# Designs tried in a protein design chat: VHH binders against EKC/KEOPS complex subunit cgi121 (cgi121). Part 55

Target 1, 174 residues: EKC/KEOPS complex subunit cgi121 (cgi121), of Schizosaccharomyces pombe (q9p7j3)
Amino acid sequence: MILPLFPETQVHVFVYENVSNCAAIHEQLISQNPIYDYAFLDAATILYKKQVYSAIIRALEDRRDEQMKTKTIHSEVILSLSPKTEISSAFRQFSMTKKSKNIVVVKIDSKLTEEEEFERLDKLVEGNRVEFSDEELQKLIDFKVLKKNYKLDPSTLENPLASILSSIALRGYS
Below, E stands for the ipSAE of ESMFold2; O stands for the ipSAE of OpenDDE; V2 stands for 0.75 times the mean of E and O plus 0.25 times the DockQ between their complexes.

## First folded at step 4 (VHH)

Design pa6 (from p51 with G54R A59Y; framework vhh_7n9e_1; at its last look DockQ between E and O 0.62; V2 from the best seeds 0.00; counts 0 for: pae E 5.6 > 2)
Fold by ESMFold2, look of step 4:
Structure pa6 (fold): chain B 174 residues (1-174), chain A 123 residues (1-123)
Amino acid sequence: as target 1 above (174 residues)
Amino acid sequence: DVQLVESGGGLVQAGGSLRLSCAASGFTFSSYAMYWGRQAPGKGREWVSGISWRGGSTYYASSVKGRFTISRDNAKNTLYLQMNNLKPEDTALYYCAAGLFPYSTDEADYDYWGQGTQVTVSS
């Protein structure tokens, strides 16, 4: 998905399954190591490509409008996935943890091609890259987590996309 | 029941102006990106303009940039298209659309469509 409003902002999204070193990555994120300047998301929380892209778009709009609530664009993506404004809740619910097994990794403001960025990321992540697609994301999602994070009930769980995207759009404005 | 109802079309001389409205009901308007498209006689549909959920971002097809202005009023659940310096090639059925996924020119990403309002620009 390419948006004409952000033509100079290159974004890459990667998905890894069976990641063995999430604890090590987590320690580097806490240490604010600039080599790890990505958004690391738990794939158990991500069902759709559009979910990730909507959060990216929201974060980029907030940066453009000087309305970011967090310190980096990557942390703003994590906040933007959440239906709530509380930063700590968003990180607890969507960020990769030491226990995560599958992850979605977002790079914003990349100066590299997708494959060049992958080569760098692949040195950091010990896991298997899979396609960023709804088909692969569906294999990695935890529907109990999704339901909790977006307060989905049985009537919306069959087709939750609208509820999820509405939550991203409405955060802070309802 | 979801409805998008366009109004404001009509016949206008080249160089003139029209303002289109799209009244929305049956869904949470402020959670949707909104779009204008058009279909000229005998041609396929053409994306014209889009506006983000809250109105902070707007974008336009190159053929209308500088002449058309999209806007929205979320308190009134209404989308607008101000069309200035109209040309005969702007003659078309203009329709609004709504999609939860913002910034898309792909009609497959749209969830709701209006029936359209005719705009005819005479030479």
Scores: ipSAE 0.155, ipTM 0.586, lowest interface PAE 5.6, mean pLDDT 88
Fold by OpenDDE, look of step 4:
Structure pa6 (fold): chain B 174 residues (1-174), chain A 123 residues (1-123)
Amino acid sequence: as target 1 above (174 residues)
Amino acid sequence: DVQLVESGGGLVQAGGSLRLSCAASGFTFSSYAMYWGRQAPGKGREWVSGISWRGGSTYYASSVKGRFTISRDNAKNTLYLQMNNLKPEDTALYYCAAGLFPYSTDEADYDYWGQGTQVTVSS
């Protein structure tokens, strides 16, 4: 996929449910295995496609402007999901953990087609691929976690997208 | 109250230039992506251009790419559209809009709308 704002950058997003090897993937991430050069997100924290794309755009803009706070573009995506400026907090809030069951995987700067990238990723993730859609994401979300991460209240819960996107946009500026 | 007020429209000859402005108030401007759209006589609304939040990433409809330039000044809460090499087919009511998603081309994603400014390009 090519984003209109960044026509030279190819992005792929995948969703997996019932992943059995999140702990193993997590260990590879800790060891900084280059084969695992993705952003691995806990699907329990993701409600909308626009949430993910907004974070991606934020990360890409930060990279373009040489304003990244993290070491890699993928870690910057994780940070960009968070309303908080602390990297550790962002990772705690949104990154895949050893206990995660469902994940969203983001690849930036891919040189492969979506299908080719999937074939590579499928060797790393032991789970079932599902469609990257709001419908599927809604099945995987933990609203308790979502409410906590974005400090949603009864008034914003009716339309949490606005609050989420605002939080992503305002991080570091509010 | 939220307001988007467009200005800068007018009559211009083909090949000419105009610069539109959109003054925003009543919301956190820097949190919103901004967009230009237009509606030609007897036609539906058409997306023209978008610009993201603070970073100012831009994208354009194919019909205006290379001729129009969208920009913003967050300190002034103002959106701009520089239109060069105007053509008769550019004749339309130009309106600005605000949305939280940074690269939407769907007006369903817009939260706020301006009333528009008329641009007329003569042959």
Scores: ipSAE 0.883, ipTM 0.930, lowest interface PAE 0.5, mean pLDDT 95
ESMFold2 (binder alone), look of step 4: mean pLDDT 86; pTM 0.861

Design pa7 (from p51 with S30R Y103W; framework vhh_7n9e_1; at its last look DockQ between E and O 0.78; V2 from the best seeds 0.00; counts 0 for: pae E 3.3 > 2)
Fold by OpenDDE, look of step 4:
Structure pa7 (fold): chain B 174 residues (1-174), chain A 123 residues (1-123)
Amino acid sequence: as target 1 above (174 residues)
Amino acid sequence: DVQLVESGGGLVQAGGSLRLSCAASGFTFRSYAMYWGRQAPGKGREWVSGISWGGGSTAYASSVKGRFTISRDNAKNTLYLQMNNLKPEDTALYYCAAGLFPWSTDEADYDYWGQGTQVTVSS
């Protein structure tokens, strides 16, 4: 897909459930295998499509403004999900781990169609692709983790999206 | 209480200029993307322009591109719309809106709305 604010940048987002090889993927990421040039997110930490897109937009703006805090646009997406400025914290909070079962995968600067990118990614991920939708994300979320990551309380849990988006927007500005 | 208050509208001749302001209060301005919309007599609401959180990204409707400039001052909680080379078809009630989602042309994604300021362009 194309984001209106960044018409020259193609973005794809995929969701996988019941992934059996997260540990193997994680090892490839640690080794910085260029074939795995994606943002691999733990789906347990993602509740809304807008959460993901908000982080993507934040990362793209930071790149445009030459204000990235991380080395890659995909790592910047992970950072951008976090209300915290610490990179290590953001990764602990939102990145796929060896123990992850469900993941959200983000590709930025893709030169492929969504289907082509999926075919490529499908060779790397051993799991079931599901629709990138709030409905599907809601099935995969761990609310305990979500509440912890964004410090949600009973009042903000009525509309967690607002709190999440605010946190993403205000990172580094509060 | 959340408020968006537009100002700067008025009567202007074709080819003239106006600068609209939208003063925001009651919410964290920096967290919101801001938008201008307009509604002409007998017509529906139309998206005019949008600006991202920090002001680094802007977009415009094709009908106003090259003539209008959106900007914001987060320190002053204020949104602006510089309108140059105004045309009679620009006549409308201009309103500002705020949305937490970083960017959208869909009004369903907007959280707060102003009451609007009238802009009238005479031929």
Scores: ipSAE 0.832, ipTM 0.903, lowest interface PAE 0.5, mean pLDDT 95
Fold by ESMFold2, look of step 4:
Structure pa7 (fold): chain B 174 residues (1-174), chain A 123 residues (1-123)
Amino acid sequence: as target 1 above (174 residues)
Amino acid sequence: DVQLVESGGGLVQAGGSLRLSCAASGFTFRSYAMYWGRQAPGKGREWVSGISWGGGSTAYASSVKGRFTISRDNAKNTLYLQMNNLKPEDTALYYCAAGLFPWSTDEADYDYWGQGTQVTVSS
């Protein structure tokens, strides 16, 4: 994916399955350990690459325009996935929890290649990396969670991409 | 039904200006990134400019940057392209497009297209 409006901003996205140490990671995130400066998302809430990239783009636009609502760009990505403006509900709905089994990890403003960033992240996450692809994401999604988070009705479930992307685009405007 | 209808094209002398409009209907305009493209006679389509769903982020092809300005009015469901210092090389059919993914130069990411408005720049 190319972000031409943000050419100086390198972004990496990783997906891990069968993560055994989410509780430890969660404690580090609460303590704001700078080594863990990533967005850690529950993969059960992520169905599409474009879902993640749309949230990233929204967070980057809000940072540029000095309209971020959270303290870091990575926390802003978590907020940006949500159709609603409430920060606490966005974190509860999309953030990795102590009980998460599969995660999506976003790094913004990386100064490392994807492989270098992976080596750093792989020391923090006890799990197996899989490809960041719609095919892999679809194996990890919980459709009941997705339906609830985006209020998808049965007619929307056969084409949820448009509803999801529209929700990210319209948060705070409709 | 979705419609994108361009207007404002015409014949203009080199160095002149035109303002194109794209009136949108049949979809939630605010949720879509919007784009201008162009196609010169006998050539393939060329991406010209894009604007994010809220209008805060814009991008331009290098051939038009500094001369063209994309904008949108989400209250009026209208996309604009202000074209200044026009050159004969800008002669083309200009069309607007819409895509839910915020900003892309890849036509595969676009959902809707207009029929276009002709811009002809004489030397």
Scores: ipSAE 0.353, ipTM 0.694, lowest interface PAE 3.3, mean pLDDT 89
ESMFold2 (binder alone), look of step 4: mean pLDDT 85; pTM 0.849

Design qd1 (from q2 with S54R Y103W; framework vhh_6qgx_2; at its last look DockQ between E and O 0.73; V2 from the best seeds 0.00; counts 0 for: pae E 4.5 > 2)
Fold by OpenDDE, look of step 4:
Structure qd1 (fold): chain B 174 residues (1-174), chain A 123 residues (1-123)
Amino acid sequence: as target 1 above (174 residues)
Amino acid sequence: QVQLVESGGGLVQAGGSLRLSCAASGRTFSSYAMAWFRRAPGKEREFVAAISWRGGSTFYTDSVKGRFTISRDHAKNTVSLQMNSLRPEDTAVYYCAAGLFPWSTDEADYDYWGQGTRVTVSA
């Protein structure tokens, strides 16, 4: 996929459910294995496609402006999901853990087609690929975690997307 | 919550230029992507240009690329549309819009709208 704001950058997003090897993937990430050059997100924390794309755009803009706070564009995506400026907090809130069962995987600067990228990623992830859609994300979300991450209350829960996008946009500027 | 007021419209000859401006109220200007839409006589409203949050990334409809430039001023809470090489087909009421998603061309993703400013380009 090509984002309109960044036509030179190809982005792919994949969703996996019932992943059995998150612990193994997590170990590879800790060891900084370059084969795992993705943003691995806990699907329990993601409710909307626009949430993910907003974080991606924020990260890309930060990179463009040489304002990244993290080491890699993928880690910046994770940070960009968070309303908090602390990197450790963002990772704790949104990154895949060894206990995760469902994940969202983001690839930035891909030189491959979506199918080719999927073939590569499928070798790393032991789970079932599902459609990257609001419908599928809604099946995987943990609302308790979502409410905690974005400090949602009964009033904002009526339109959680607005609150989420505002939080992403205002990080570091509020 | 956010009020938008357009200005700068008018009559101009083909090949001429206009600069539209939109003033936004509120304290959360940086949380909104800003866009310009237009509605020509007898046509539906269409996307023209958008600019993202603080980062200022832009994108345009194909028919205005190279001719129009969208920009924003955070200090003044304004968004502008510089229109050069105007054509009769650019004749429309131009609307300023604000939304939370930074790269949408869909008017449904914009929550706040201005009253519009009329641009007329004569042959």
Scores: ipSAE 0.863, ipTM 0.925, lowest interface PAE 0.5, mean pLDDT 95
Fold by ESMFold2, look of step 4:
Structure qd1 (fold): chain B 174 residues (1-174), chain A 123 residues (1-123)
Amino acid sequence: as target 1 above (174 residues)
Amino acid sequence: QVQLVESGGGLVQAGGSLRLSCAASGRTFSSYAMAWFRRAPGKEREFVAAISWRGGSTFYTDSVKGRFTISRDHAKNTVSLQMNSLRPEDTAVYYCAAGLFPWSTDEADYDYWGQGTRVTVSA
């Protein structure tokens, strides 16, 4: 997909459930293997498509404005999901871990169509692709994790979208 | 929750200028992306311009690019649309909108709407 404000930037988002090889993927990310140049998120932390797109847009704005805090656009997406400026906290809270079961995968600056990118990614991820949709994401979320990551109370946990998007928007401005 | 009140509409001769303003209430104004939409008589409401919650990103529909400028003032909780080189085709009711997505051209992504302010551009 191409975002109107970033016409030269192609973005793809994929969701996988029942992933069996997160530990292997994690080792490739540590080794900085360029084939694995994606943002790998734990789906237990993602409830809405808008949550992911808001983080992508913030990361792209920060790149345009030379305000990135991390070394790659994909790591900047991970930071942008967090209400806090601390890089280590953001990665601990949102990145795929060796124990993750379901993941959301983001590719920014893709030179491939969505289907071509999927064919490449599908060779790397041992799991079942599902639709990137609020319906599918809601099946994969862990609400205890969501509550902790965004400091939600019972009044906001029933419909947390506003609190989550506000947290992404206000990071660094409080 | 946010309430939006537009002002600044009126009659303007073609080639003229007008500045629309939208006052927002709420402590979390800075967390909202803001947009202007317009509806000409007999037409569907269409996107005009948007500005991100941090104010650094703007987007305009092609027909107004270069003529209209959207801006926001976080201290005053306002968003403005400076409209220059107005044409009869710009005649419409203009609506201010707010949403938590950083910006969008889709009106479904905006949760709060003003009542609208009418702009009439005479030939």
Scores: ipSAE 0.262, ipTM 0.639, lowest interface PAE 4.5, mean pLDDT 87
ESMFold2 (binder alone), look of step 4: mean pLDDT 83; pTM 0.855

Design yb1 (from y40 with R98K Y100W; framework vhh_7yz9_2; at its last look DockQ between E and O 0.97; V2 from the best seeds 0.00; counts 0 for: pae E 5.6 > 2)
Fold by OpenDDE, look of step 4:
Parts: C-alpha cells; structure tokens; sequence
Structure yb1 (fold): chain B 174 residues (1-174), chain A 120 residues (1-120)
C-alpha cells in the first residue's frame, strides 16, 4: 500500500487471529531480531483501520520532521496509537504481549509486494491471517481495553472513531 | 557507557576463513542481544548475523551456511566465524549490542569496526 501523503513509502498491514506463538515472537522482539522488524500490535486494542493508518501517518510525519520520540519507525507507530506521551505507557497499551492471541502487524518501508511480505511474515507468525478490515477488527477488539486506552465514555461509545482519532492527533497538545 | 571492541579482521584469500571477536565492557553482557553488521563505502550497514540473549541465531541469506555467530557470556564476547569467504564479503564489520528497557527498545551500542578484505 502507498499512502497518498507519503508516496515513496510502502506500507503493509496484516491481521492474524489465534496466534499460538506470541510469546516466542515477543522474545525475538525484545532482542530486536532484524527479521522481526515490524510493529506488532495487540488486536484487542485496535477497532478501526483508520486508527492504524492515523498512527502510521503520524509516525511518518514525525520521521519526516525529525521529531520521532522513539528509536524506530515501528516503535513510533506504537507510540502514535496512544493518547499518552510516555513511551512505556504506549507500549503497555498497544503492543503485542506474550499473552496476546490476535495481532495486527505493520511494516513500513517495505521493499516487497504485499504478497511477498506476507510470505516472509507468515514464517514468523503461527496463526490465521484475516482481512485487514473494520469488520474483522471488530471481532477481535476488547472494548474494555479500548475504553480504558482512550478514556471513552457513554457519550463517545456510540461512535468512538472521532474520539480515537482526536486522541491520536492531539497527543502532546493538551 | 558501554564499549564494544572488535578484533580479528584482516586480509584473506577467497575461500579462506576469519574469526571476528567483539568484547564488551561491563558486567551486563548477558542482558543484551548481539549482532554483526557490515558496511561498504557509500552503502548502509547491513545485518549479517544475530544472536539473542537466549542464544538463538539468525543469519542473512548471503552468509547462511558459511558464517556462525556465537557468544560467551563469561567472557563478555561475541564471535563471528567466517568460512568460505568471498570477495563480496569485503566490508567493515561492526559489532552491536541491542538494548531493551522493560517495555521498549533503547539505545544501540556499536564497536569501532574491523575491516575484512577478501581478495580474489
């Protein structure tokens, strides 16, 4: 996928359900194994495609403007999902854990086609790929976690997208 | 704070072997994943081999079957055994330690690099 605002940057997003080896993936991530150079998100925290895209765009903007707060573009995506400025908080809120079962995987600066990237990633993830869509994400979301992460209340729960995007966009501006 | 010092580079003929060593200062070597990267003039550093804290190894496709990475935590040292060397392996080789906080990736540590030249 090519984002209109960043035509020189290829982005791929994958969704996996019923992943059996999240603990193993996590061990590789904390070691920063180069072949695991992705943003691994807990799908329980993701409700919309636009949520993911907004975070990606913000991360890319931060990189463009040399304003990244984290070490890598993928870690910046994780930070960008959070309404909080603390990096540790963002990772606790949105990053895949050893206990995760469903995950969203983001690749930025890919040199491969979507299918080629999938083939590479599929060797690392032991789970079932599903479509990256709002419909599929809605099946995987934990609303309790979502409410907590974005401080959603009854007035925003009917359509939480605006609140989520605002939280992402306005982080650090409150 | 942390210092990495590479050694073992030099000139070797194609088909020959070299063994690189990287020794870290301090006493927390076992807490870090270690890797070898290489770089030629005008190009970006490319990863060559990686070893996790637990000892799991990963190799670039270009060196699989020829290079072996290992670590000795008691000596605070990571090694790269390079066999069947090719002219394409000519580069400056860098040792790296990858840091991780409780929740997110932290700073990388790098050695000064050791040059490897493989002649035809």
Amino acid sequence: as target 1 above (174 residues)
Amino acid sequence: QWQLVESGGGLVQAGGSLRLSCTASGSIFSRYAMGWYRQTAGNEREWVAFITKGGSTTYADSVKGRFTISRDNAKNTVYLQMNSLKPEDTAVYYCTAKGWSKYYPTEDYWGQGTPVTVSS
Scores: ipSAE 0.693, ipTM 0.883, lowest interface PAE 0.7, mean pLDDT 94
Fold by ESMFold2, look of step 4:
Structure yb1 (fold): chain B 174 residues (1-174), chain A 120 residues (1-120)
Amino acid sequence: as target 1 above (174 residues)
Amino acid sequence: QWQLVESGGGLVQAGGSLRLSCTASGSIFSRYAMGWYRQTAGNEREWVAFITKGGSTTYADSVKGRFTISRDNAKNTVYLQMNSLKPEDTAVYYCTAKGWSKYYPTEDYWGQGTPVTVSS
């Protein structure tokens, strides 16, 4: 996928359900094995495609403007999902853990087609790939976690998308 | 406070073997995943081999089956055994230690590099 504002940057997003080896993947992420250079997100925290794309766009804008706060573009995506600027909080809240069951995986700056990237990723993830769509994400979300992560009050509308996207876009202005 | 020093580079004929060493100056060496990268003139550094804190290894396709990475935590040293060397393996080889905070990656540490020349 090509984002209009970043035409030279190839991005792929994959969703896996019922992942049996999150503990093994997590250990490789902590060790920073180059084969695992992706953003691994806990799908329980992701409700919308636009949520993920907005975080990707924010990370790419910060890279373009030399305002990145983290080591890699993939770690910057994880930070960009958070309404807060504190890096460790963003990772605690949004990153895949040893106990995660469903994941969203982002690759930025890919040199591969989507199918080639999938073939590589599928060797690493033991789970079932599903479509990256609002329909599939809706089945995997934990709404209590979502509301806590973005501080969505009961007075917020049932469609909290605008509030979530504003939080991502305006991080650092509070 | 951290320093990585590579050694063991040099000139070797194609088909030969060479062992690179990288010694770290800290007692916390066992907490770091380690890797080897190489660089030829005019190109970006390319990844060669990686070893986790627990000893799991991964290799770039171009060296798989010929190179072996290992670590000796008692000596604070990571090794790259390079067998069946080819002229295309000619490069400056760099050792790296991967930085990590409690939840996220931080800055990496790099050695000065050790040159390897493989003659045909």
Scores: ipSAE 0.158, ipTM 0.597, lowest interface PAE 5.6, mean pLDDT 87
ESMFold2 (binder alone), look of step 4: mean pLDDT 79; pTM 0.798

Design yb3 (from y40 with K53S; framework vhh_7yz9_2; at its last look DockQ between E and O 0.86; V2 from the best seeds 0.00; counts 0 for: pae E 5.0 > 2)
Fold by OpenDDE, look of step 4:
Structure yb3 (fold): chain B 174 residues (1-174), chain A 120 residues (1-120)
Amino acid sequence: as target 1 above (174 residues)
Amino acid sequence: QWQLVESGGGLVQAGGSLRLSCTASGSIFSRYAMGWYRQTAGNEREWVAFITSGGSTTYADSVKGRFTISRDNAKNTVYLQMNSLKPEDTAVYYCTARGYSKYYPTEDYWGQGTPVTVSS
């Protein structure tokens, strides 16, 4: 897909459930294997499509403005999900772990169509692809983790999207 | 802090073989993933082969079946055995070590490069 504010940048997002080889993927990620050039997120931490899009946009803006805090655009996406400025905290909060079961995979600057990218990624991920939608994300979310990551309380849980987007947008501006 | 030194490049005829070596001067070599890239004038570096700290290997499609990457942690060295060389393999080959913190990727280290020329 193409984001309106970044028409020259193609972005793809995929969701996988019941992934059996997260440990193997994680090993490749920490090794920075070139064929694993994606942002691998723990789906338990993602509730909305707009949450992912907001993080992507912020990462792209940071790159555009030469203000990236992390090494790669994909790591910047992970950082951008966090209300905290610490990179390590962001990765602990949102990045896929060896124990993850469900994941959201983000590709920035793709040269391929969505289908082609999927075929490529499908060789790396042993799981079931599901639709990237709020409905499917809601099935995979861990609300305890979500509440912790964004410090949600009973008053903000009625509309957590607003709180999440604010946290992403205002990181470092408190 | 880390220094990588490549060796083994040179001239070879098509169908011939070369073995590249890359020796690291840094500590804790076993924790680093290692890789080989190649670059021709006016082009971007392309990855050729990769080996994780655990020894898992990955190859570019263009070199699969012909190149083999390996590592000797006791010698702080990574190797690239190149067989059945083709003229299109001509490039400067670079060794890389990729660092990773406990949670996120850190600095990459690069060698000075070693030239490989394959004649027809």
Scores: ipSAE 0.744, ipTM 0.896, lowest interface PAE 0.6, mean pLDDT 94
Fold by ESMFold2, look of step 4:
Structure yb3 (fold): chain B 174 residues (1-174), chain A 120 residues (1-120)
Amino acid sequence: as target 1 above (174 residues)
Amino acid sequence: QWQLVESGGGLVQAGGSLRLSCTASGSIFSRYAMGWYRQTAGNEREWVAFITSGGSTTYADSVKGRFTISRDNAKNTVYLQMNSLKPEDTAVYYCTARGYSKYYPTEDYWGQGTPVTVSS
């Protein structure tokens, strides 16, 4: 897809469930193997499509404004999901780990169609692709993790989206 | 102090071979993934080859089957064996060690580069 505010930037988002090789992927990410140049997120931390797109937009805005804090646009997406500015905390909270079971994978600056990018990614991930949709994400979320990551209380749990998106948009200003 | 020093570049005829070396000074080399990039005048650096700390290798399509990356942890050295060289392989070749903090990627370490010229 192309984001309206960033027409030169092609973005793809994929969701996989029942991933059996997260430990192997994680070791390649730590090594920064170039063919693994994606943002790999733990799906247990992602409830909404808008959560992911808001983080992508924030990362792209920071790149445009020369205010990125991390090495790559993909690592910047991971930071941008966090309500806090601490890089290590953001990765600990949102990044795929060796123990993850379901993942959301983001590719920014893709030079490939969605199908072509999927074909590459599918060779790296041992799992079942599902639709990137709120319906599928809600099946994979861990609400205890979501509550902890965004410090949600009972008053916000009926509609946590606004609170989550505010946290992403306002990081560094609060 | 961390440093990467490349060597082995030079002039070679098309079809020939060179072996590049990159030695890391006094550090825990075996923990780092290593790579080679190359750059021609007026262009961005282009990824060439990559080797994990465990020895798994990956190559850019343009060099697959011709180039081999390897490492010798006892000598803190990574190598790039370049065979069947073509004039388009002419570039300055840079060694890199991939920077990673406990949870996230950080800035890489880079050598100063070693020039390779492949004559027709």
Scores: ipSAE 0.167, ipTM 0.593, lowest interface PAE 5.0, mean pLDDT 87
ESMFold2 (binder alone), look of step 4: mean pLDDT 80; pTM 0.806

